# Designs tried in a protein design chat: VH-VL binders against Vacuolar protein sorting-associated protein 28 homolog 1 (VPS28-1). Part 11

Target 1, 209 residues: Vacuolar protein sorting-associated protein 28 homolog 1 (VPS28-1), of Arabidopsis thaliana (Mouse-ear cress) (o65421)
Amino acid sequence: MEVKLWNDKREREMYENFAELYAIIKATEKLEKAYIRDLISPSEYETECQKLIVHFKTLSASLKDMVPNIERFAETYKMDCSAAVYRLVTSGVPATVEHRAAASASTSSSASVVAECVQNFITSMDSLKLNMVAVDQVYPLLSDLSASLNKLSILPPDFEGKIKMKEWLLRLSKMGASDELTEQQARQLHFDLESSYNSFMAALPNAGN
Below, E stands for the ipSAE of ESMFold2; O stands for the ipSAE of OpenDDE; V2 stands for 0.75 times the mean of E and O plus 0.25 times the DockQ between their complexes.

## First folded at step 5 (VH-VL)

Design s43 (from O1d with light chain H31D; framework fv_ontamalimab; at its last look DockQ between E and O 0.55; V2 from the best seeds 0.00; counts 0 for: pae E 8.2 > 2)
Fold by ESMFold2, look of step 6:
Structure s43 (fold): chain C 209 residues (1-209), chain A 122 residues (1-122), chain B 112 residues (1-112)
Amino acid sequence: as target 1 above (209 residues)
Amino acid sequence: QVQLVQSGAEVKKPGASVKVSCKASGYKFTSYGINWVRQAPGQGLEWMGWISAYEGNTNYAQKVQGRVTMTADTSTSTAYMDLRSLRSDDTAVYYCARDRGWLQFYYGMDVWGQGTTVTVSS
Amino acid sequence: DIVMTQTPLSLSVTPGQPASISCKSSQSLLDSDGKTYLYWYLQKPGQPPQLLIYEVSNRFSGVPDRFSGSGSGTDFTLKISRVEAEDVGIYYCMQSIQLPLTFGQGTKVEIK
């Protein structure tokens, strides 16, 4: 009897999450088409696309065991949303950010490094929104973010994000792996990530502006 | 249920080496560090070194620097301490102990292995 | 290296009576994070050491409340309010503020 009760509740929540995933993919496809057709400004597009990407990453992480392959999910439900799948799964950043990364013009794949940085910012902020605050869940994310920021030559050595993430990594290294951030620590980390992300975006070349 | 089980007693000649194993169970091996501590007969405790099971980085006591290698095998949840160029004053019970410090040292040791007696004699 | 000095080195106690062990460090064990990295261990006969007290005064899981730790800076004390037969063994203090980790020389506690 207990198994039936848990399966019913878990199963209902799973299908609700599938419906939300479907909706996010559809909304992203419509947004991409509106941007291509000049029906939305680059600024408005970027804001809305970032919201969808954050929401997608949060939901996708919670469904990882059930939906390990988003492309297969989209095929199964015949979604015909190739722009959305590219944006959400392959790129991980709004088209406007992708264009600015291309303007960076280093001899190696600078656009790839910018995309990595944005993905790492979004994943880190999503982790906090999902209340994933164990040190061994947070430390690898901030370590990856810090490493990706250090790869970008367009960022000065004293860039806010580099300094703040180094300070957090030192703080976390003094904690046990199974310790959790306090509510105050999680709030401060969220602020530091958001502030650093805004500064990072402002430091990118503004292609097409 | 958290447990560290060490390999059995060893008798060695001066100049040989010994490799002591420390198998962990009942917890996530990569979430903790491992200290190695020895105790000569009738003597106190002496720290030998620390290893992160997460990254594999180590810190060694100066007295054994150059003669000791500490490793961790995450696939078997086993830490190893290899002490080379053995001398008679290396005769001791060798303990492994779990440390909350998974990335850096300087935390307390909460779970200890049963100890491994190493005897170095002619 | 931080030298940890324990007094007394041995102690013979009538059952049910209190016992007190002093531990002094050659340098402050207070770190800039506000924590003091001082630990107490008990090694019962034929057993590995076991953690009693962490960070000066916090009892580890399963440690009876007759054990208490106090102190600050360089001067620390372990007290046993009523010594029992199972408390026999060698008590060590340890610092973990810097490498190498160092222990006191030990205090052997026996029942009279």
Scores: ipSAE 0.012, ipTM 0.541, lowest interface PAE 8.2, mean pLDDT 85
Fold by OpenDDE, look of step 6:
Structure s43 (fold): chain C 209 residues (1-209), chain A 122 residues (1-122), chain B 112 residues (1-112)
Amino acid sequence: as target 1 above (209 residues)
Amino acid sequence: QVQLVQSGAEVKKPGASVKVSCKASGYKFTSYGINWVRQAPGQGLEWMGWISAYEGNTNYAQKVQGRVTMTADTSTSTAYMDLRSLRSDDTAVYYCARDRGWLQFYYGMDVWGQGTTVTVSS
Amino acid sequence: DIVMTQTPLSLSVTPGQPASISCKSSQSLLDSDGKTYLYWYLQKPGQPPQLLIYEVSNRFSGVPDRFSGSGSGTDFTLKISRVEAEDVGIYYCMQSIQLPLTFGQGTKVEIK
């Protein structure tokens, strides 16, 4: 960046600050590209990125009056540093932090689905224990269970529990709502639920902790 | 008392649409399906389609496919049959009938509405 | 489509005498589970149809004992042991094993 030299000390300082801002943005862009290309480790990236972000925040705060919009600054000087602008202005955190947050969110979502599955298993089994064996009682429970199991990506499509639930749903769909499972059918369903539950729990990460 | 009460008679012109309602009472609406059957004057019974009140899935007769829409409102326990592009040969008494098959339509029609006369004339 | 054929199409019966209606399907109405999806309906004059028999031989609730259904596969029969005045109407057989659901032509039963 060619900066005009002015005779006024204040003007000089202004342009020096602009130069510094320009340098930070460019450095960030290079860093982002290096990270994407796996040229640096995530740890190294995070450390350097954090430093740049801190410097950027400090400098940008001091330049609020002169540079109220960083995007416009980048455009004005044709910096073509979209990754840097995103990182510094929009995100404000290293990509590694964003990814961890996203992963955490995903994990939380998975945890909620797991909890849903567990609840649906328990509800289904308990209902049978309470002799709730009417088709219009059992079908919704199994349907919900099947749906929740399908939401959990960690379970393969051929997960035995999924298959069993689908088979039961198919059987029930051929029955009247007021029909009731026989004692033998109820026992078999309970067995299938219990077996599926055990398999499900075993398939969960850190099931041994 | 289990009953199906249908909307009143309709007179329509060719090309118009008609929507017939069927209000269910006296039973759990979502535990049964609803069939629609029509009967032209002096003719036999013709099945039009079926809807599950529980899942909302439908099956229509090919003859009315594309012109008919069946819906079920669980909040009001009411089934609807919308027939579009009416023709003179659509003149008939239309019946809703409860099907004991709530997910499948295997168990026959055990309760019938009183019928709705739909007349299509120029 | 499964074609349902009823015979006769009309029947005049003296009160107290028996009546018999035949229904034949173009295909078997028996499924793999052993259920036969044949139904009988009666439509009295000016009324909607009402269920008489479900699954070949089961009387629906409130149906008098004088009504009975029998048959298998593709051949079915509805019998009235002693016809009464209240039995006047049009009888329909129906299959539900395959879509579309189809009815017989109807059999008109009258009193002599």
Scores: ipSAE 0.556, ipTM 0.807, lowest interface PAE 1.1, mean pLDDT 92
Fold by ESMFold2-Fast, scan of step 5:
Structure s43 (fold): chain C 209 residues (1-209), chain A 122 residues (1-122), chain B 112 residues (1-112)
Amino acid sequence: as target 1 above (209 residues)
Amino acid sequence: QVQLVQSGAEVKKPGASVKVSCKASGYKFTSYGINWVRQAPGQGLEWMGWISAYEGNTNYAQKVQGRVTMTADTSTSTAYMDLRSLRSDDTAVYYCARDRGWLQFYYGMDVWGQGTTVTVSS
Amino acid sequence: DIVMTQTPLSLSVTPGQPASISCKSSQSLLDSDGKTYLYWYLQKPGQPPQLLIYEVSNRFSGVPDRFSGSGSGTDFTLKISRVEAEDVGIYYCMQSIQLPLTFGQGTKVEIK
């Protein structure tokens, strides 16, 4: 990203804030990749990630009139930071907190199957966010997710998440194992996973109001 | 007043190239992206691509990928669309249109140029 | 690519009567920011398209309040409460949730 300074002090501050936003997104992406690759402990990851999230929220609020959409910002500058965008914008909490909260959401007699579904959703989304988008990386994760969703009797056979995952598995099966999802395909899959995950959580007992 | 003014009509032979200009006025050129949209005679609208006036980043529609180049000259507040290896099915009115999003794309177009007719015939 | 489907493709309206145009997308246009990236454009004869409605329901500057947009997810509607002669033209819906930007086929509105 190039920084452009203007004659006006306000405009210079604006471009400096843009550079800072870019830096936070890049730092978060690097941290997310380190975590998934086991290069950093869960405790160290959580501490550093929480600092980045807090800083991001403050900066994002300051830029709200000019950058209301962070996903578009990242796309505009071709940052290739899907994991960071999810963490900062969609999740709002470190992966360790998200995984812990998701695992504890099950209270039914099918608790282990619910936890399995939650884990498969989050693992699939995390893979896309970390730009691990080769068919042989993504297909097994969606396959596991689809299989776990089919184990839950609480979900109807036509639950939208079940249908969407089967559609994606079919699409991916037409690609070569080493082929990669395009950025647009990865974004759509991420959207479908997030939407399906939200619907899944809402369908659970004690989902809240 | 915010305005986009395009270059005049072009008549080209198959295999030639055309370069359409889009001169912006009435706003800070570098703060908004420019979309290019074409319309074949009697047909609907087809998006061709987008360019950031600030960074010069581009994204092109698959159908014209490899034949199109979009550029922006900040010193003259002018965007350009260069389309090569012209075919008869490239005959269309070509529009430039300002993206509504400040330093972002995807926000839709708010201000459109008057259009440039490009005719490709043998 | 997201496919945008408009119905009807043409309609003739008596002046002062309402008109309604439907637009369906092949996937949801809702983004994680809570915004839905659907737009409506009007192309009057011999003119470039002009923005009418952005983000489903927001009228662009200078657009009369007889125009209204509604919908969510994949199903959207543009309504004109009282069609006037100046409303003649081709109406297009467009999505900008992902590239490439895609338009509906267009709906031709004529006065009877």
Scores: ipSAE 0.006, ipTM 0.480, lowest interface PAE 10.5, mean pLDDT 83
ESMFold2 (binder alone), look of step 6: mean pLDDT 92; pTM 0.949

Design s44 (from O1d with light chain S32E; framework fv_ontamalimab; at its last look DockQ between E and O 0.72; V2 from the best seeds 0.00; counts 0 for: pae E 6.6 > 2)
Fold by OpenDDE, look of step 6:
Structure s44 (fold): chain C 209 residues (1-209), chain A 122 residues (1-122), chain B 112 residues (1-112)
Amino acid sequence: as target 1 above (209 residues)
Amino acid sequence: QVQLVQSGAEVKKPGASVKVSCKASGYKFTSYGINWVRQAPGQGLEWMGWISAYEGNTNYAQKVQGRVTMTADTSTSTAYMDLRSLRSDDTAVYYCARDRGWLQFYYGMDVWGQGTTVTVSS
Amino acid sequence: DIVMTQTPLSLSVTPGQPASISCKSSQSLLHEDGKTYLYWYLQKPGQPPQLLIYEVSNRFSGVPDRFSGSGSGTDFTLKISRVEAEDVGIYYCMQSIQLPLTFGQGTKVEIK
């Protein structure tokens, strides 16, 4: 990767961020290839892929103004990482998750809904980690997550994740948009999101393979 | 600077309709609701309704229910109040006012428009 | 509907003297969230209303400290410690605990 060297701290930081993004994309490409070649187990792949996706989402969000299009970024630097770009940008979920979703509903729509759920979970959790705790920041994310979960028919109406999200939305709806979650509230929400995410993943077909 | 700028004065005949606009600036439009309040000449303040700029849901006062439609255009950060079947007793200054209740009505009104005079006369 | 009743409806005050306006609601304005949804507005001549006090006793930004709000449940008071010429106008209390939002009749404050 040809990256311009910068003369000040700000420019250096930019350079480092670009390098990190580049590294994540490359790592994801390698991981995708390894999985396709059965060089790693599905479980190992899913774990590592999820980590990369989370990292990518966090970094991508912070670089939104500088790198508004990841595909263009990859093209610009001739990365030739089509599998990674698909995984990180288009799919947003590990291949194993896509396969499980497809097996459950045998429709591309179901797989896409699962991917949407995963993306919304990750986005919500990452936003909290970035200290985005204003109600008008959190509410839309949880709303999208709740909506996504409701689209997935394999989840029962009393799925704990659905209930928790609804409770949080109700609580947030009683607050002003500019109000902020306390540290304790933010921690609790993060915990609820993580717990719900784990339950969600476990509820997918062939979970644990 | 946070401000609400309303459209100009209107003169209407009975039975006609009027649409008042309220352009918001200086803040995130979708993070607040908009109330409409009117004041007849020499009278007090009367709440007409509320709209969420975020979700678009509305609540109207019973007195104007069926004759009023409130809308919000997020692309232009403008709220609208359409009042139909105008009567003489609709003659008033109409105000839009920002509400911290962005999902539901809460927290009162902290920023007001300059007002729009609507006169209904034969 | 919650009825808001202000007293007095008119008040003439000598500059520098204190003023007090009462507002009573037909039901409690205390919400389950612990907040009391009572607001005070001032409408100066030829101007739109402006927020003075929110949630009973909190001065809005830019409001002089001579203004104070107090009360609980159904009884509320707005006080002006030293009335100035710029304080002339009509004062309204308002509740927002339930729809419809309702205002008091207004209290006209004039300078002697």
Scores: ipSAE 0.365, ipTM 0.714, lowest interface PAE 1.4, mean pLDDT 91
Fold by ESMFold2-Fast, scan of step 5:
Structure s44 (fold): chain C 209 residues (1-209), chain A 122 residues (1-122), chain B 112 residues (1-112)
Amino acid sequence: as target 1 above (209 residues)
Amino acid sequence: QVQLVQSGAEVKKPGASVKVSCKASGYKFTSYGINWVRQAPGQGLEWMGWISAYEGNTNYAQKVQGRVTMTADTSTSTAYMDLRSLRSDDTAVYYCARDRGWLQFYYGMDVWGQGTTVTVSS
Amino acid sequence: DIVMTQTPLSLSVTPGQPASISCKSSQSLLHEDGKTYLYWYLQKPGQPPQLLIYEVSNRFSGVPDRFSGSGSGTDFTLKISRVEAEDVGIYYCMQSIQLPLTFGQGTKVEIK
C-alpha cells in the first residue's frame, strides 16, 4: 500500500500544479483585458501582473518536463487566453514596462516588426490564393503571423487579428497535417486574414511624417 | 511504404537510463505525432507519452513524469524516448506508434514500430 | 483517467463462428466535434499491435470486412463475423478523447 500512497500523493501534487497553472493563465488574461479596458490603474496593473509573472515562472519551471509548451497547454484546455500567453511567455514583463521600453526604441526597430507582420499577412493570403490549403502548409504561416503580431507592443493582447489567428491555429490543430481546408474554410480564413490586415494597418500610429 | 524502425534490445541495471530510437520513413515526419507505449511481460498496453514531430512539444503519462524525455530529430526523421532511474518494473517491450495528431489532438495510432525489449535486472 | 473495461478477458472460438468483444469506458468518448474517440487494436503473438477500427466503426486500410465496430457513449462492441486462424491474438480497445491515452485490459481470442 505504501507505493500506492506515494503515487497518489505525487498525482495529487501534479494535479494541483496543473490547476494552479490554469488559474494563473486565466487570472493573467482577465488582468490584461481589465488593463486594456482601463478598468484598473497602470500601477495597480503592474503590481498584480508582476506577481503573476513571477508565480508563472516558478511554476512553469517546475512543470517543464510535463508542460514544455505553454501555448499547447492553453490550447489543450481550450482556454482562449492569447493575451495571457503573450504576457507570460513572449513578453515576460507587464505591458506598462514593455510600453516604456518600446517608447525608447528606434523608429527603424518598430518598422522592422511592422514589416514582418505585413509580410506574414501577405504570404498567408497568397498561399490561400494559390490553393495551398493543406493544414501543414497553412498552420506554419498562421503561426509565423501570430508570433510576429505578438512582437508589437502597440497592438493590445485582445487585438482582433491575434484572437482570430489563435482561433484558427486551434481549429487546425484538431485536423491531421495532410487534411485540406474545405473551399468554405479557405474562403473564411482569407476573409479573416483580410479583415485582420485592414484592422492592423488602421491600428498603426501615424508618426514621423 | 510507411514504416517505423526501432533500435535493438537493451539490458540495463537498476538506476541506469535507456534511450530508444524510432526511425520513420515513407511519410512526412513533421506531419504526425509519435506515441510511446510499453508492455510488461504478459501484461497489457500502457501509454507513456506523445511528442509532436512538428513543434517538439510533449505530453507524458503521470507515472513516468520527471524521469522520461521524448525528443524528435527532424533532420533524421527519428524520435527518441529516454527513460532514467530504471527500476525492475520498467522491464517491458517499448513501442513507438504514429498518430495523426501532430499538434495536440490524438486520432489513434495507425503505424507501429516492431518494439524494443528493455530488461532491467541486477 | 478514463478506465476502459473489456469483457470477456478470454474467448475460445471454433473456426468460422462469430466472436464478440465488449468495451466499456468510465466516461463518454464523444467529443464536441461530433466524433467518438474509440479504437480497436489486435496484437498477434510476437507482433506489435495493429489498428483494426478507428472512431468506433471505421475499418482501417487492409482490415477484412468480417471485422465491425459499433457503439456509442460508453458502450462499444467489436464483432468478428467468421473467426479465422489469423485472427488469434489479444484485442484491445483504446480511448484518445483525453490524456492519458488508456487501453482496456485485453481480450485473448484463441481457436478451439
Scores: ipSAE 0.019, ipTM 0.520, lowest interface PAE 8.3, mean pLDDT 84
Fold by ESMFold2, look of step 6:
Structure s44 (fold): chain C 209 residues (1-209), chain A 122 residues (1-122), chain B 112 residues (1-112)
Amino acid sequence: as target 1 above (209 residues)
Amino acid sequence: QVQLVQSGAEVKKPGASVKVSCKASGYKFTSYGINWVRQAPGQGLEWMGWISAYEGNTNYAQKVQGRVTMTADTSTSTAYMDLRSLRSDDTAVYYCARDRGWLQFYYGMDVWGQGTTVTVSS
Amino acid sequence: DIVMTQTPLSLSVTPGQPASISCKSSQSLLHEDGKTYLYWYLQKPGQPPQLLIYEVSNRFSGVPDRFSGSGSGTDFTLKISRVEAEDVGIYYCMQSIQLPLTFGQGTKVEIK
């Protein structure tokens, strides 16, 4: 079998991430096709799609300098995965969530703000999955998330996510830009983000209603 | 090769203003704050203020509040201190110093500029 | 304002002998985050200040092992185990726990 020559540990990890990125895009295309064809339930689709989006945003953020354009990556590897690229790059949310946001548009015209919030949640959780724990990597992500949450009038001012992100932004502001979160801090932030994301998703109107 | 390079010496009359520049190199300018500290001839160090290069927010010493404006230009990685309504007791060497506190001042100053002598006399 | 008081204000030391500088603050420098925001600087003749010790006891990069800091609360000490000719200058302690940032009066260290 062919043995790949690695220059160092960092280069090996980079190419392993390229392979994982390819797999995520392929799996997402398959999932989107299955959903459109009613081969899986909306609930099962949403759960699996969220996992794939989290994985994708984590890897794409880690690979930003090496893979700045995901569409070009897909073309380079001849993937023909237009549904996946739309879902992962353009939309950033499962189709079921898009439908919920569209159903709410006549009430507040807030579909784009909901999509922004979901994108910011996913990007923030992605950074922690890739072990991007430097303060100057994390602070802007949480700042964007906090700002997007404040745009949504359907969320109360004491919404868990608003409070938790404000507290984290204060903690990070007291750290140096190149400091890193400890393992315990990163685990707590990940928990707070996932908890807040679940609460946020539960607060959205049912797209199937 | 982190360094801060300041503008040259200035001689001013009372009532004038001075603008001292502080050019940063060798690091990510927006990841650190900048303090300004002055030292009158033969005397100790006096903090004048701090600016975040990331958000542009500032804190000024009360003694100079209203006479000082600190700015940061991220496109040139240069901080500025503009001190107005100069008095003879503003005669000092003015230093810029990098602060690890990029959004707040809770860190010490690790890299200092060479200093800019400002002399205020008739 | 937090007042920083250094003693002595001047110190003449024979080369190779130890030196010790005290710094006392008018308020505790211990923050609720568990860190103590005390710093030591050396200003050599004709030079800007340079950082020696951060957060009480941590030597800054390139600072020789002969420099050490200690203390807690309001009482702090900088020690030089063996003074060398290059150590002459004025030593300042500084607090950054609150605004305005304040320095001690300085301790001039010279070789005799």
Scores: ipSAE 0.032, ipTM 0.540, lowest interface PAE 6.6, mean pLDDT 86
ESMFold2 (binder alone), look of step 6: mean pLDDT 92; pTM 0.948

Design s47 (from O1d with light chain S96G I97T Q98H L99W L101P; framework fv_ontamalimab)
Fold by ESMFold2-Fast, scan of step 5:
Structure s47 (fold): chain C 209 residues (1-209), chain A 122 residues (1-122), chain B 112 residues (1-112)
Amino acid sequence: as target 1 above (209 residues)
Amino acid sequence: QVQLVQSGAEVKKPGASVKVSCKASGYKFTSYGINWVRQAPGQGLEWMGWISAYEGNTNYAQKVQGRVTMTADTSTSTAYMDLRSLRSDDTAVYYCARDRGWLQFYYGMDVWGQGTTVTVSS
Amino acid sequence: DIVMTQTPLSLSVTPGQPASISCKSSQSLLHSDGKTYLYWYLQKPGQPPQLLIYEVSNRFSGVPDRFSGSGSGTDFTLKISRVEAEDVGIYYCMQGTHWPPTFGQGTKVEIK
């Protein structure tokens, strides 16, 4: 009897934790959009976002065996919450903290740099679609993309796209100029570019405008 | 010991609906998801959707979205697929298959039902 | 939707000889979590599919060691080191990295 009561309580607690995870992700997405739309002050945003991040960390740790991948959880339930996923999983800090830390390094025209990053992502992806897969064709495009991402002060050094592009540049630098990416490598690069582009768009403070 | 047992064959006319059952035994029903996969005569496999046996959350293939409803009854350890507005191209063997994912799908379908033949003809 | 392409479409194998099946995806199956959700299933005549290999290279419980999976990114291979009569059927690869999950068109394996 007591074993049955304990099992019922545990399942109820797991249900509550699942519902809470879903709610945190949704709340974070709404908060990110409110901040982008200038509906909430930076200080109010930071306070609320910090609370959500802390709560998310404790909850995701307790659910790790059942929900090992938060991105997949969001995909499973068709949550249109890319900004929340970036904030909670990739960044781990409020946008205001991230931007303040990045801004201390340099001042940049975010609009022009964002446009440069977008163009470099699109150009790189289109080049692969056109089967322009020689190292001397691919390397300059990824180099330009990496350089433009590094100009954008709001992106942290550990941003996924920065890491992925550096990994590819290192890999390609070990190959001859006329060597070609295999079909597998070209598609993996395209996937990494597409994934990085989506994360990049989600990380922009004004992406929702 | 671990089994998924499906309901028997159905013959329907166009426009009708069909409800296929999938009864689980030999494992904790709520610890796994259930996929539904169909196979038209002489054709390959087509994924229809997934349901969490614990939460009841569903995810349906675009082709059948709006015509399909998947449910799970934890008291009887039985999953159901209700497909409406049947067409001749819905003629297929429908399989339920256990997913290793509990709250999210992995599509690692390790235990399969025996299949339910659904024939749609006038 | 991700397109999964299997080659060859059919294989006739003498018992005890090896067989190899290729599966290619239209996009990389490496998920951002570091896992590759690529599966191999066997459908014997008149039976439901059965899981052989999960996440590229892991043999499912009860699957003989003559079956092995390998690959990465967009290119995957299922190998049978010595084909037996019980291995006859249609082999399917399946991806679960990108929604919706999609299957290859199948490879029929027959004994000569």
Scores: ipSAE 0.000, ipTM 0.448, lowest interface PAE 17.7, mean pLDDT 83

Design s48 (from O1d with light chain Q98E L99F L101Y; framework fv_ontamalimab)
Fold by ESMFold2-Fast, scan of step 5:
Structure s48 (fold): chain C 209 residues (1-209), chain A 122 residues (1-122), chain B 112 residues (1-112)
Amino acid sequence: as target 1 above (209 residues)
Amino acid sequence: QVQLVQSGAEVKKPGASVKVSCKASGYKFTSYGINWVRQAPGQGLEWMGWISAYEGNTNYAQKVQGRVTMTADTSTSTAYMDLRSLRSDDTAVYYCARDRGWLQFYYGMDVWGQGTTVTVSS
Amino acid sequence: DIVMTQTPLSLSVTPGQPASISCKSSQSLLHSDGKTYLYWYLQKPGQPPQLLIYEVSNRFSGVPDRFSGSGSGTDFTLKISRVEAEDVGIYYCMQSIEFPYTFGQGTKVEIK
């Protein structure tokens, strides 16, 4: 049975990815604890932690349909890795980077990224309201929006707005540059943008100050 | 277990219509698109169209434009392809295949149904 | 429409020997996202097609390491390092950079 064998191999791949996710979370927890205990230098910690964060972001994005909530995954497998969950999910940057940012002159980089995201949402929605619906008009705006959302560590990789923007970018990439969104497509995109914007704003109460 | 199961073989007369079903299981139906691909006896693969199970948006191959309708029923996790005004050259095995999902990357068509033989004869 | 051209159209291979199939697209399959939307499928006798390689060179889950894909832009190659009896079938390249998705003509691989 070739179909069953192929599905068994896909299951094996999924379990290997789960094992890798588990290992990354465990390794991050140990690294966080070693840093807190002064067992490693700040520079060594930062280098190793950044590698784990990058690896985690890539793997968690590929597993988002199976593992939409990393906190629940850690709890299910009894990992007791609260430091790792904070670092990988909430912070998104090494403790050294976070502490360095907190110690800087009072301008928050998070506030500027939030402002960038807001501007990109508003610009995209306004474009649709003005009936600027050609692919070469819409694609750059959604690309900018997607890029800015990815800069903001407080938003998880599976944030609905990120998923929806990826869906639209892929759809638009299959069209010619001068092709136009249908009325139905433009209406759906506007709805998705407004829904995503509302979710974005809800995720950021008092963000930036 | 991710699986697409199609309806059984159909024999139709020229001018008739055929509706092929494709029942999905083992994954979140609305997260993926469905492609329809056909293969005439002894011939290669021919793409017929795509549907988003999320929005119901479709894109059809020019050769079947105006004769084909693709739909998706989220309550039963079933996609349908309805082909009208059948001709002898529509005789083929029709496949449904899962496309891209809500994932960041795009796999192409990774899971295929077993195929539905449609024979159009006078 | 993007036209996909495969060569050769048929191959007879002694078991354990290598095989190579070429696929050429009429337009570049490289997207601005840095990915190349080229895929390889195998259709075994009496079965639906199965995905072998996605995005030029990535083996799909469960695909043996004897299969490898390479290429860029408009020129792509699928290699089988040691052809086995189970590898008999018709191989297709496909592009999905734009609608309509298009397939090559297919390459029939048989054992001598």
Scores: ipSAE 0.000, ipTM 0.418, lowest interface PAE 21.2, mean pLDDT 81

